# Ledger of designs, part 2: VH-VL binders against q9ybr6

Target 1, 148 residues: q9ybr6
Amino acid sequence: MSGSVLDEEAEKLMDYDYLLEKLYKKVPPKSGTSEYRIPEPQIIRIGSQTVIRNFREIAQALKRDPKLVARYLQKELATAASYEEESGQLILNVKVSRKVVNQFLQLFMKTYVRCPTCGSIDTKLLRQERAYMLKCEACGAEQPVKPI
Below, E stands for the ipSAE of ESMFold2; O stands for the ipSAE of OpenDDE; V2 stands for 0.75 times the mean of E and O plus 0.25 times the DockQ between their complexes.

## First folded at step 1 (VH-VL)

Design a10 (framework fv_acasunlimab)
Fold by ESMFold2-Fast, scan of step 1:
Structure a10 (fold): chain C 148 residues (1-148), chain A 124 residues (1-124), chain B 108 residues (1-108)
Amino acid sequence: as target 1 above (148 residues)
Amino acid sequence: EVQLLEPGGGLVQPGGSLRLSCEASGFTFSNYAMSWVRQAPGKGLEWVSGISGSGGSTFYADSVRGRFTISRDSSKNTLFLQMSSLRAEDTAVYYCAKEVEYDYSGSYTYFDYWGQGTLVTVSS
Amino acid sequence: SYVLTQPPSVSVAPGQTARITCGGNNIGSKSVHWYQQKPGQAPVLVVYDDSDRPSGLPERFSGSNSGNTATLTISRVEAGDEADYYCQVWDSSSDHVVFGGGTKLTVL
């Protein structure tokens, strides 16, 4: 019974509809538009894995360490992730669509990149004990954000 | 080759019930979300209902919520739409449509294959 | 409830370029898909994820999506392109698939 319950919970976490509901509950889509665009994720599916071929380029556009962005996706998708430094690609051990990947990357940008005071993407993320500190280089504002 | 076959519709009086079916072949049925989309005579496309590949999630347009039930039987590769409390406004060609997302279920991205359509007429 | 707005009709001469617009609030943040429907037939996917084409479809079909407007572009239009065209998105706030009202393309 316990094994059955654990399998059901794992399957629920991996269900595409459940993942989408989790994503939309965190940050509902808004009518406001962002002027800064990240590159479109280039997705290849291999069996039960999703490979983001241009992941390094996406992380560079976000001005964040690829390993940090990979860790964020790993936690949000509740899956293992492997960043390949030679190829610059990210391998996720889960089946997800380009749309879902892009939505999590947009959420990452809103939470860990864009200044909530002035909207600038010219920011730095500084590691702290229980939080990250988002520092805006444009307006000077500092904001604690949830640790990844 | 992907095929979606809709065996037929019907003429039903207002307040009546009808069940539509869509038989799928050429792909792993349980891995893909499916939808029903209708089109009233001379009108545009209107999404009616959707179901995840596992059947664990179902969604309905406001116009049919509480009257229509979408379901699937993955062992028979068949999608169903149970329609009740039918109204004249439900008169339309009903299409079953396959979502396109390889290797996972429960996605409402877009429809790569459509059935031939089944005419449902609600009239006295 | 999210709404997609299309012009009811567009006319174009053979060999010219047709542009069919799909208006939606911040539609550039969504993935837009396009379907062609000829009389008496089921819809056929012609553009998906804003700008990608299904295998086997002519290169003449292309798409773009930015800001509040998505556009289906059909270059070197042929008589056989005459059809109704529908744009479509998935609205995550309502969990609904949303279609535009459709545009009749007339090739004169």
Scores: ipSAE 0.000, ipTM 0.497, lowest interface PAE 14.5, mean pLDDT 82

Design a11 (framework fv_acasunlimab)
Fold by ESMFold2-Fast, scan of step 1:
Structure a11 (fold): chain C 148 residues (1-148), chain A 120 residues (1-120), chain B 108 residues (1-108)
Amino acid sequence: as target 1 above (148 residues)
Amino acid sequence: EVQLLEPGGGLVQPGGSLRLSCEASGFTFSSYWMSWVRQAPGKGLEWVSGISGSGDSTFYADSVRGRFTISRDSSKNTLFLQMSSLRAEDTAVYYCARVGEYYDYAFDIWGQGTLVTVSS
Amino acid sequence: SYVLTQPPSVSVAPGQTARITCGGNNIGSYSVHWYQQKPGQAPVLVVYDDSDRPSGLPERFSGSNSGNTATLTISRVEAGDEADYYCQVWDSSSDHYVFGGGTKLTVL
């Protein structure tokens, strides 16, 4: 029964409508324009896979390790993902649109990059014991954030 | 509202050059990949060139590679196609098109098209 | 270099169902988009991602894609549906957009 429930939940997370509802609950659909922008994801779909060709460029703009951003997307989309060091692209084993990918990347930036005190993206994400700490290098504020 | 306006076109001799422009309004221009698609009189659609939102990546059809250059100016919300070494077979209506938020690059918004005639 | 093949023309009577095919090797592994073009006008996206419709378009337009053939289906055809129809894919191996040759739909 418990195995069946876990499989059912995974299937719901893979459904496009379910993913969109999940995203809507986390990020308001009409949450104002950010001054700093992430590069638009360059998406190619191959069967049921979504490939983000410019993933390295996006991670660089976020000032975070590509593997960390990949792990975040893998968990949020409840799918397998692989980051290719040689090409700089991310392969997601799920069918998603650029809009959905961009909204999760914006949520990542809000949660793990942007200082909630001063709005600066000049921050560091540090792992301390069981917690991640977001430290702003502009204003000096430090805040715990949800583990990835 | 979202629109693309193409104020160019014209008649040019073989071997000549011409620059097309496409002005975008009603959306965040720099967030979208853009393309040029052409259609020769009485013929079908043929993709010519594409450019990423940042302008860092450009792609060309084999028939125009080395002769055409795609570019964009985000401060003016304008897409350009610089055409050189023009040939009679380049005669066509040229459309600028936006790559939408759909999977695998569908063109969701199109300009009205501009006629380019290459003849002597 | 990937190639998409469409019949040059299809004729149908008003109220009937028109089916326009787009043939390609393993096209079922690609996302197929369909455009309608009326004389003197720019193309209009009518079906994207194999089977989805842009908001505001009639439910009479639908699509499917499997194996080597994608199909645009227009049910309860109206005179206003008379136009040229093009299928299109993105070929990641060549980094090219590929269009079919187009199909002229004639309504009797």
Scores: ipSAE 0.006, ipTM 0.514, lowest interface PAE 12.2, mean pLDDT 83

Design a12 (framework fv_acasunlimab)
Fold by ESMFold2-Fast, scan of step 1:
Structure a12 (fold): chain C 148 residues (1-148), chain A 123 residues (1-123), chain B 108 residues (1-108)
Amino acid sequence: as target 1 above (148 residues)
Amino acid sequence: EVQLLEPGGGLVQPGGSLRLSCEASGFTFSSYAMSWVRQAPGKGLEWVSGISDSGGSTFYADSVRGRFTISRDSSKNTLFLQMSSLRAEDTAVYYCARGDYEIEWSGYTFDYWGQGTLVTVSS
Amino acid sequence: SYVLTQPPSVSVAPGQTARITCGGNNIGSKSVHWYQQKPGQAPVLVVYDDSDRPSGLPERFSGSNSGNTATLTISRVEAGDEADYYCQVWDSSSDHVVFGGGTKLTVL
């Protein structure tokens, strides 16, 4: 059975592997500020689940609420996520590689942490009902960002 | 209409200095990363230098590091390349090029180029 | 330093398909962009992010990128496609833009 070209293109755009290849190939240029290091995700796989053991440490490095970062990953990976406050772990109900997790964490940093005006990571994310405002404490710029 | 205009060309003696400029119009200059790319006579394209939209990050090819300085003035919509200690090997057509809107995502895609300015380094 | 390798020349007859390769170690993990340059003119972007086309460009231009080889494909080649073609990546390890050496497309 052959599908239409439009159906094949739509399915390809929703193909997880295709989207990941596109994401892997996006390389942001380094900023003039010191390159900020995020801890490497420590991954354990349990059946169809991916557990990020050091998730709290990663969220602290991003200077964002672990629950916000968890919601972002849940949405981007189209899966359920559970953050365990006692252990600091994040459980994702999907089998995903460390490289994929790291790519989305870098994308989170670019979108919700780094100031697009000056490149500083010294920023605050302010929530207004269904919108977010990124405020830079270094240069004073304020910019709306996509809702998570 | 997006335009990048590079005024003039120059003949400079070895060891001399020259400043190139690129005047941007038709887009929000401060929102785009910019680069300089050169091409020696009969040769291929060689990236020289790049600068982020904010000016906070600058990058240089190894062949020009310490000799060239890239800068921008968003109030004048102008990109600059200050060239010093010029060598015969620096003889080339120099293009300014605009990084795309999503330069941080695509890793320097040059969607618009200036007309190029010839720099000749000769005695 | 990271190096991109292109064949120096490719010849095709009008109406045929031209394929211009760009070789690089693990280039499939990078975003590849392609530029067309005609004599006396500035380069023009023809393919970006491996396979996307700028607005207004013919569907005859397409791209692919996997493993160690990226390819620019020009179908139904016309005399006006004669030009030098350059591939380009950003090498994040060195913070350098890297261009291939260029391929001269001759339409005979």
Scores: ipSAE 0.000, ipTM 0.495, lowest interface PAE 17.4, mean pLDDT 82

Design a13 (framework fv_acasunlimab)
Fold by ESMFold2-Fast, scan of step 1:
Structure a13 (fold): chain C 148 residues (1-148), chain A 121 residues (1-121), chain B 108 residues (1-108)
Amino acid sequence: as target 1 above (148 residues)
Amino acid sequence: EVQLLEPGGGLVQPGGSLRLSCEASGFTFSTYAMSWVRQAPGKGLEWVSGISGYGGSTFYADSVRGRFTISRDSSKNTLFLQMSSLRAEDTAVYYCATDLDYYGSGSFDYWGQGTLVTVSS
Amino acid sequence: SYVLTQPPSVSVAPGQTARITCGGNNIGSKSVHWYQQKPGQAPVLVVYYDSDRPSGLPERFSGSNSGNTATLTISRVEAGDEADYYCQVWDSSSDHWVFGGGTKLTVL
């Protein structure tokens, strides 16, 4: 079959549609803007791959290990991801829009960064045996969160 | 064969209403995000509205928000743009287009032939 | 609101290389798409996601995007390339598609 056949493109998009339906269950369709803004992802495409050029800067703004954020995106997008330590970029083996990437990063921030008690982003994610604890350095609250 | 057919254009008076239709065939309609893009006579392209696959999200340009409503009917493979409170500056050729991104933030790979909407007394 | 700036016209001799620019603040952080429109016709996607090309498009079309400028490059220009060219980005902060004003390519 030729790439000019829409049916072939539609079939490839079915997997992507599944992932976005999964996203919609977690993030409202009309998402508001967060008070805290992470750096906008700088995305380039290489074939079927999505490359986030400034991934290290995004992870630094989230105050989280780039590998942890990469693992989260890998699991949520159900795809392979490669973090390149030398360049600081993330390669996702999936065709995904910047908007979808932004929404998952906002969901990561809400779940693993922002304090649910005071709203502060000045928090630490601590490993406690088989659990993750989100500790707020502003108000001192501690809350268990689902492991990544 | 992929086709986007756009009946429903015409002449309408200022303050009036008109519904545009875009009939899709040759592909799985519900999996595609769709957009409306307009072009005033002799002017450039202007994005008007978008709807995600399965109709989960809708988006509007500031100039049409509150006046236009985008919707889709997967059983009829048809995209709609309900236009109300029409103004002279809404006069344009309106194109429907398929979006490569399910959420509606990809590129437009297939376009209808366009339908002329003239808003004049 | 986010704004994309294109030169209104570019002229080039047959067989030469045409470069059409699309300026935007930090546009290198966005994905840029390019459309060709001939008189009386619907637009046609010629480059998407900065540098990808649709099936069936001549290899002469290519794109790049960095810093504040994205560029559509058309090598070995032919008379049939005469058209209006539009760049496009998604502005995530407003949830809007933004088109450039268009560039008329003239092949002299």
Scores: ipSAE 0.000, ipTM 0.480, lowest interface PAE 19.7, mean pLDDT 81

Design a14 (framework fv_acasunlimab; at its last look DockQ between E and O 0.19; V2 from the best seeds 0.00; counts 0 for: pae E 7.6 > 2, placed apart)
Fold by ESMFold2-Fast, scan of step 1:
Structure a14 (fold): chain C 148 residues (1-148), chain A 120 residues (1-120), chain B 108 residues (1-108)
Amino acid sequence: as target 1 above (148 residues)
Amino acid sequence: EVQLLEPGGGLVQPGGSLRLSCEASGFTFSSYAMSWVRQAPGKGLEWVSGISGSGGYTFYADSVRGRFTISRDSSKNTLFLQMSSLRAEDTAVYYCAKDWDTAMVYFDYWGQGTLVTVSS
Amino acid sequence: SYVLTQPPSVSVAPGQTARITCGGNNIGSKSVHWYQQKPGQAPVLVVYDDSDRPSGLPERFSGSNSGNTATLTISRVEAGDEADYYCQVWDSYSDHYVFGGGTKLTVL
């Protein structure tokens, strides 16, 4: 009789299928691109929470500590986040779509991973008390970046 | 119940400055990204600037970068656009627009618009 | 800089189907949104994420997006549909919202 839980589950499944079709439309198989790609977030919605099941894999692809990426998402989404080391999942205490999560992960890569001088992702984020420095291992450039 | 009120606007001479404001109500202000979109008389819509829900990211069209600053004040539920070094081609109706989410997706609500005229 | 191209004008008779196109390089890989603007008024969202409609909007409004062209389709056109229509995307490469130039729909 269309309870809230059943309605939410149906909407979640429909949204997931739609996003998968759009993602594969945007990401054709082996188009000859050599561009580095972040894994697609695997989103499950549980009540008012959003769970990113493959969060550890995403953080590894970004070459950053999962707790740093979790803190970044917590700040940008203005919500509490819990990273589960056993499962590699991130639990966000907010309803948020995969599209929004993906946009912030792309912005994270642009801000804290990719060298603005040469475009390399082979970089280190050097943490100081009040500042972050992005150091490129490919070209040697160092760039201050905004704090998380 | 979402409402975006844009008080003011005005006439400014070239090279001058003006701050626009957009007072928001009916939603959790800090949970949604917002933008400024302008429309010159008889012309189409042009996106000017955007800010994420957290305020952590700001974005600018090439035509205004370095001259305009977008900001938000969650204590006042107000979006601002500080405009400096104004030019005749900045003359337009300026709309504030609420994004559907905390990031840049699409606009679900628009303010009524405020006219900014830059002329000597 | 990413560019969206719309025809400046489309004319239809009442009851006919209007089709307004939005051209962009590989636009099918992006999410396209459509706004309606009547004289002296702020724009109103009529289609989002290529084909979804806001609650309260007539089922006559629909959208599609594939390859290099997105299309807003308005079936059984009414005089009240006469307005300017704008397509929009977020370009993740430049981190910019981009609007098409707008299409004036005239109901003859």
Scores: ipSAE 0.539, ipTM 0.808, lowest interface PAE 2.3, mean pLDDT 88
Fold by ESMFold2, look of step 2:
Structure a14 (fold): chain C 148 residues (1-148), chain A 120 residues (1-120), chain B 108 residues (1-108)
Amino acid sequence: as target 1 above (148 residues)
Amino acid sequence: EVQLLEPGGGLVQPGGSLRLSCEASGFTFSSYAMSWVRQAPGKGLEWVSGISGSGGYTFYADSVRGRFTISRDSSKNTLFLQMSSLRAEDTAVYYCAKDWDTAMVYFDYWGQGTLVTVSS
Amino acid sequence: SYVLTQPPSVSVAPGQTARITCGGNNIGSKSVHWYQQKPGQAPVLVVYDDSDRPSGLPERFSGSNSGNTATLTISRVEAGDEADYYCQVWDSYSDHYVFGGGTKLTVL
C-alpha cells in the first residue's frame, strides 16, 4: 500500500535519504531534493586556508562528533585541520571551494551516516571492540564502517 | 614529474578476463584518488571506476559494476583494474587518471591509454 | 544517473570566441571541469572548479557555471585549439564521475 513513486528511489537507492515510512509517500523530484540536505558550508577562504564557519551545525546535522568529522576531512583532504570549540568553526590548511567541501561531506554522509540497507539517516556509530559499527535505528541493520 | 604508464591491454574473447595496471611516479601515490576512464573507438570519454587514496572507497559506473574490480598497491605505486565477463561494448582505450585529491574531484594527469579489444 | 549534455560540434573563425556549453540539471551547484583532447592523444585539463586554469594555460581559456549551464570560453581562437572538449562533474547522488558527450571545436 503505497501512494509514492518508488522508481526514483530504486534507481538511486544509495543517493537518497531512505526511511521505511517514505515507501508510503510520493518520492520528491530528483533535482534539488534527491540528496540529503546538510547545512550549506559557510566558507571563508583566507590565504592558503579554508574556514568552515558553521562546522558545528554541520556536524550536528550529521549527528556526529565535530572532532570525528574534522578528522575525516583532515584525512581526505591530506591537510592539517583545527576545530575551535568556542566558535564551532573548522580551519583547514588547504584552499578548497565550498562545492568541494560539500562533496566530501556528502561522501561522509553516505559512508558513516546513511544506512546502506534502508537509506535512513537515523543511525548511530557504535564503538565495538576496536572498530566502528553503523547501527540503523530505523531498520535495525548493523555493519562495520571503515576507520577514519 | 608525474607519469602514469599503462602497460598491457590486448585482445580477449567475450566472457574473458583481463587485468590492467597503471604504474605511477612523480607524486606520493597513496595521497591521491585514481580512476580508470575509457573511450570506445570514435566515442566520448566514459568514467569506469575510481578508488580513493587510502583505498577505502571504491566506485563503479553502472555498466561495469559487478564485473570490474579496481584496486591499488601502494608498495608498488600501481593501480589495477580486474576486468571479468568482458563484452564487445568494453572495447576501448583505457586511461589511468590521477585525481587532484584523496577522493574524487577532477583529473589533473592522464596516462597515454592502453587498448582493450573484445571480439570473437 | 546524472547527465551532461554538450553540443556535438562548434565552428568558429580564427580570432573569434568559441563558447562550448555543458548542460545539466542544477549544474551550477556542482564544480565543473573541462578537458581538451586532440586526435590520438590523452585528455588534458584546461579548466577546473568552474573557472580556474591549470598552470601554463593561457588566459584565453576561461569558464563559468550557473543555473543549468556551464560554459567553456576560448577567446581569440587559434588553429591549435581545434580539438574535442569534454565537461565533467562528480555526482554525489550516484557516486559517479560524469562526462559530457564531447564537443568537436572546428576552427574554420
Scores: ipSAE 0.047, ipTM 0.659, lowest interface PAE 7.6, mean pLDDT 83
Fold by OpenDDE, look of step 2:
Structure a14 (fold): chain C 148 residues (1-148), chain A 120 residues (1-120), chain B 108 residues (1-108)
Amino acid sequence: as target 1 above (148 residues)
Amino acid sequence: EVQLLEPGGGLVQPGGSLRLSCEASGFTFSSYAMSWVRQAPGKGLEWVSGISGSGGYTFYADSVRGRFTISRDSSKNTLFLQMSSLRAEDTAVYYCAKDWDTAMVYFDYWGQGTLVTVSS
Amino acid sequence: SYVLTQPPSVSVAPGQTARITCGGNNIGSKSVHWYQQKPGQAPVLVVYDDSDRPSGLPERFSGSNSGNTATLTISRVEAGDEADYYCQVWDSYSDHYVFGGGTKLTVL
């Protein structure tokens, strides 16, 4: 009976993940076509914390609310994050490398900023009850994205 | 000491399904990305699937997308690979690999691997 | 898809220096990692982030990466170094781990 339940759960997970892959599949533009770059994170490590000093600028480049981007990083890094409005810095309660931060910021761009249809960064992210909708202002495409 | 144990391999018919598991110990499981890497007999290493530390992101090789599902259970320190619609070309030793960090960077530890044979 | 190219085999005499190359388009802009695999065993990390060495590995192992070529260098090669070696990167465009085809190092 335990095996059957596990199999059923596995099947459900397969279906769910498959659907997610289909719904959230993004086709990044060819590297040669996209000139848009986000700033490299400026990181300072203080004890067990990591501070991104230029986080406001990064969020601006991503055209998203710093708090939203912070929440994203908090979730992905499984740590607490605190955005300082005055300084524009993000404090993470974990020791993390610039490389790792960059990777997640790039994933954020791909998932929540860049249009999967035309590659434009002129997009809006709308929150829905169970998902986000990425709307492209350039081509009009609408794509569901995983909730943050 | 980091340990990765990979039960679940075996013989399966084409079109069949198989679930692999990897039991992790010796590190904070939820803090690190995990991956499956396979190696066909006499062939090189091929990345199959990866999952971020939080589980928020999953990645798949084109060759397995839509057929394989990677997941993790932090409460059990276990990584899973649900394989469906198996093909002969999926025959390989499957390695569980621990990433160095929460993101996808490189593999600092590997399991001993488990053999999956897809044959009629 | 991003592709890493390795020579299928390299031969070296004991005490000599082996160099295993990994070719990729603008690979110098990526971080390259290397694994050693002996027959019947799982891969082992030997070089990471182009040139860093895990603790416990001999100083004989080193790495470099520039332009379109990364190189694993094994100085004063020993019989025990005979193995397959794989280079690896993360491709941020396709979100894939990419391995080279592997190089068999033979110690003559």
Scores: ipSAE 0.054, ipTM 0.697, lowest interface PAE 2.9, mean pLDDT 90
ESMFold2 (binder alone), look of step 2: mean pLDDT 92; pTM 0.948

Design a15 (framework fv_acasunlimab)
Fold by ESMFold2-Fast, scan of step 1:
Structure a15 (fold): chain C 148 residues (1-148), chain A 120 residues (1-120), chain B 108 residues (1-108)
Amino acid sequence: as target 1 above (148 residues)
Amino acid sequence: EVQLLEPGGGLVQPGGSLRLSCEASGFTFSDYAMSWVRQAPGKGLEWVSGIYSSGGSTFYADSVRGRFTISRDSSKNTLFLQMSSLRAEDTAVYYCARHEDYYEYGMDVWGQGTLVTVSS
Amino acid sequence: SYVLTQPPSVSVAPGQTARITCGGNNIGSKSVHWYQQKPGQAPVLVVYDDSDRPSGLPERFSGSNSGNTATLTISRVEAGDEADYYCQVWDSSSDHVVFGGGTKLTVL
């Protein structure tokens, strides 16, 4: 650990490359224009933290509890997160790009919002014992999804 | 070497059209949002248009909305700006620039600039 | 529409410290980036995210951002620092990139 500017940038790039590689193991190289379906994340960097300023609006568009979406991001990014109810912001204790945040939000939508049977986003996520049950309000299909 | 090369530009009459191109090399083009920024002779920098890495979202300054169209072709690593209904006030050096998503729309790599002159 | 205000010019003697301000309503809540532009050349990013420097840039360049004012500070100014400097933010309410009007730094 020399503590030079170059060493600090190398550490930042290593963290980013790791998260991006982890993400692309789960998502095919071709992603759609799903960003148009939810508000674009408004990211601000503050030191070593990433702040999503419009997080409440994003969660509302996903029709899910902001705390649930925050827990998902916290788990996938392996970092601590704080959701501020007054401001509607999410503070992540890690440096991540808007691109990486967008891709994890798309994965959340695919896994916990969109019906795999009919493609509808009009769904409910219900807690059952040790699993979540995704129930489609459009076609009635139900299937278990991995707990967050 | 990470770079953006702008081979286009030229002289065009008022009311005419022109397409600018910006060729990316040395990085994964499809991973980055891109912008066009212009500078009129002796004036400051003015943002013109932006496009997300996916190509799914495009943005325009009020002065060019409806007249300019930004697009990208990831197979060619090329960014385009289709300009129509050109006016004398569009005369400027046009730069393409890369947004590092790690920074909030900051631009870390710029093309060399291409002069567009709108004159009779 | 969101507006960034910069002084049109700043003069400084070699070896002294130059300070270039960028005024904007609640700009402290935004990430400010700074660009250096020399005549006939493309802009070069010199400070990003308020206070971070790109690799290879001299430590003499630094930045701050709080309240309604962001500041680019260039310490131990050299003749080669003479250029136009622009601040830039992204305005989330309009989804626009916004530049300041630019400040001409003269070293004399």
Scores: ipSAE 0.006, ipTM 0.519, lowest interface PAE 12.1, mean pLDDT 82

Design a16 (framework fv_acasunlimab)
Fold by ESMFold2-Fast, scan of step 1:
Structure a16 (fold): chain C 148 residues (1-148), chain A 122 residues (1-122), chain B 108 residues (1-108)
Amino acid sequence: as target 1 above (148 residues)
Amino acid sequence: EVQLLEPGGGLVQPGGSLRLSCEASGFTFSSYAMSWVRQAPGKGLEWVSGISGSGGSTFYADSVRGRFTISRDSSKNTLFLQMSSLRAEDTAVYYCARDYSSSWYEGYFQHWGQGTLVTVSS
Amino acid sequence: SYVLTQPPSVSVAPGQTARITCGGNNIGSYSVHWYQQKPGQAPVLVVYDDSDRPSGLPERFSGSNSGNTATLTISRVEAGDEADYYCQVWDYSSDHVVFGGGTKLTVL
């Protein structure tokens, strides 16, 4: 083996430590499954990349722009992401499990989709000055949320 | 050279408890996730439990959840499996194993201990 | 729970190619790893991430994974390759390691 292989492994381990720390601080392993179900991510591993094959379908179920959901995952996983419009796939430049992907998608839904007042997913995001505004089309509630 | 030594094991009555240990050397212990895998006499490999390098994340097979506890001590470079409420079907050779390249658990194993026999019988 | 299916046994003549299959629903979306186990010994990783080999392993061992079937291929089989072989995945949906039932390779 070359020395570069050992360097790459060390960098991978540090990246994984960081990602899991972020995940477990926000979404404990025991958080369980939400009542509203999104499609199960179809994951393919290509080297050090994670490909979500059915990403467009997942974004459609969340009623959000795939590019917005991709930006969220890119920021939370601290990695580069590429959304392929033709195929509807999301390519993440990091090795992550389906469980990690699911936990961040659930967190996205709680923060940017589900109305905290009535529980409806019939909502929309609007940009207002320094914040996104989550507006519920079912009950009319409005809530500021952190920009992505 | 990576080495995993398992000095534990023994004969225990049903309902009893036993702690297995796996002493690691030849690598930076906290940089690798680890697992326990067992094999009943004449049967195949069955995953039991896993733990991240830091010990902050633990994983369990459904058959042992609530009865077994995996832990690690980085000051002693030792992995543990505390087994309680033991049943006849827990009789197996238990292997400790080191994850190939991850502290955060990718769940595949390059280095294995020699295995230790646990017999649960009256 | 995710299930991996292997044939219980495969027989091959010395110098021929052995192929051991591992069936799983959409297994091509998982990383498959393969272990060799000889009687009284701990398992040895022979293929990981579908097709990669650990350092020091003979080039005769190779792997592939697509659709619903992963395959371990052992070319120019030798008597010393006689062993049990297990496929394995990390089931991302349950965070569980899953092993196949094992395949006994007999070299005759």
Scores: ipSAE 0.006, ipTM 0.517, lowest interface PAE 11.1, mean pLDDT 83

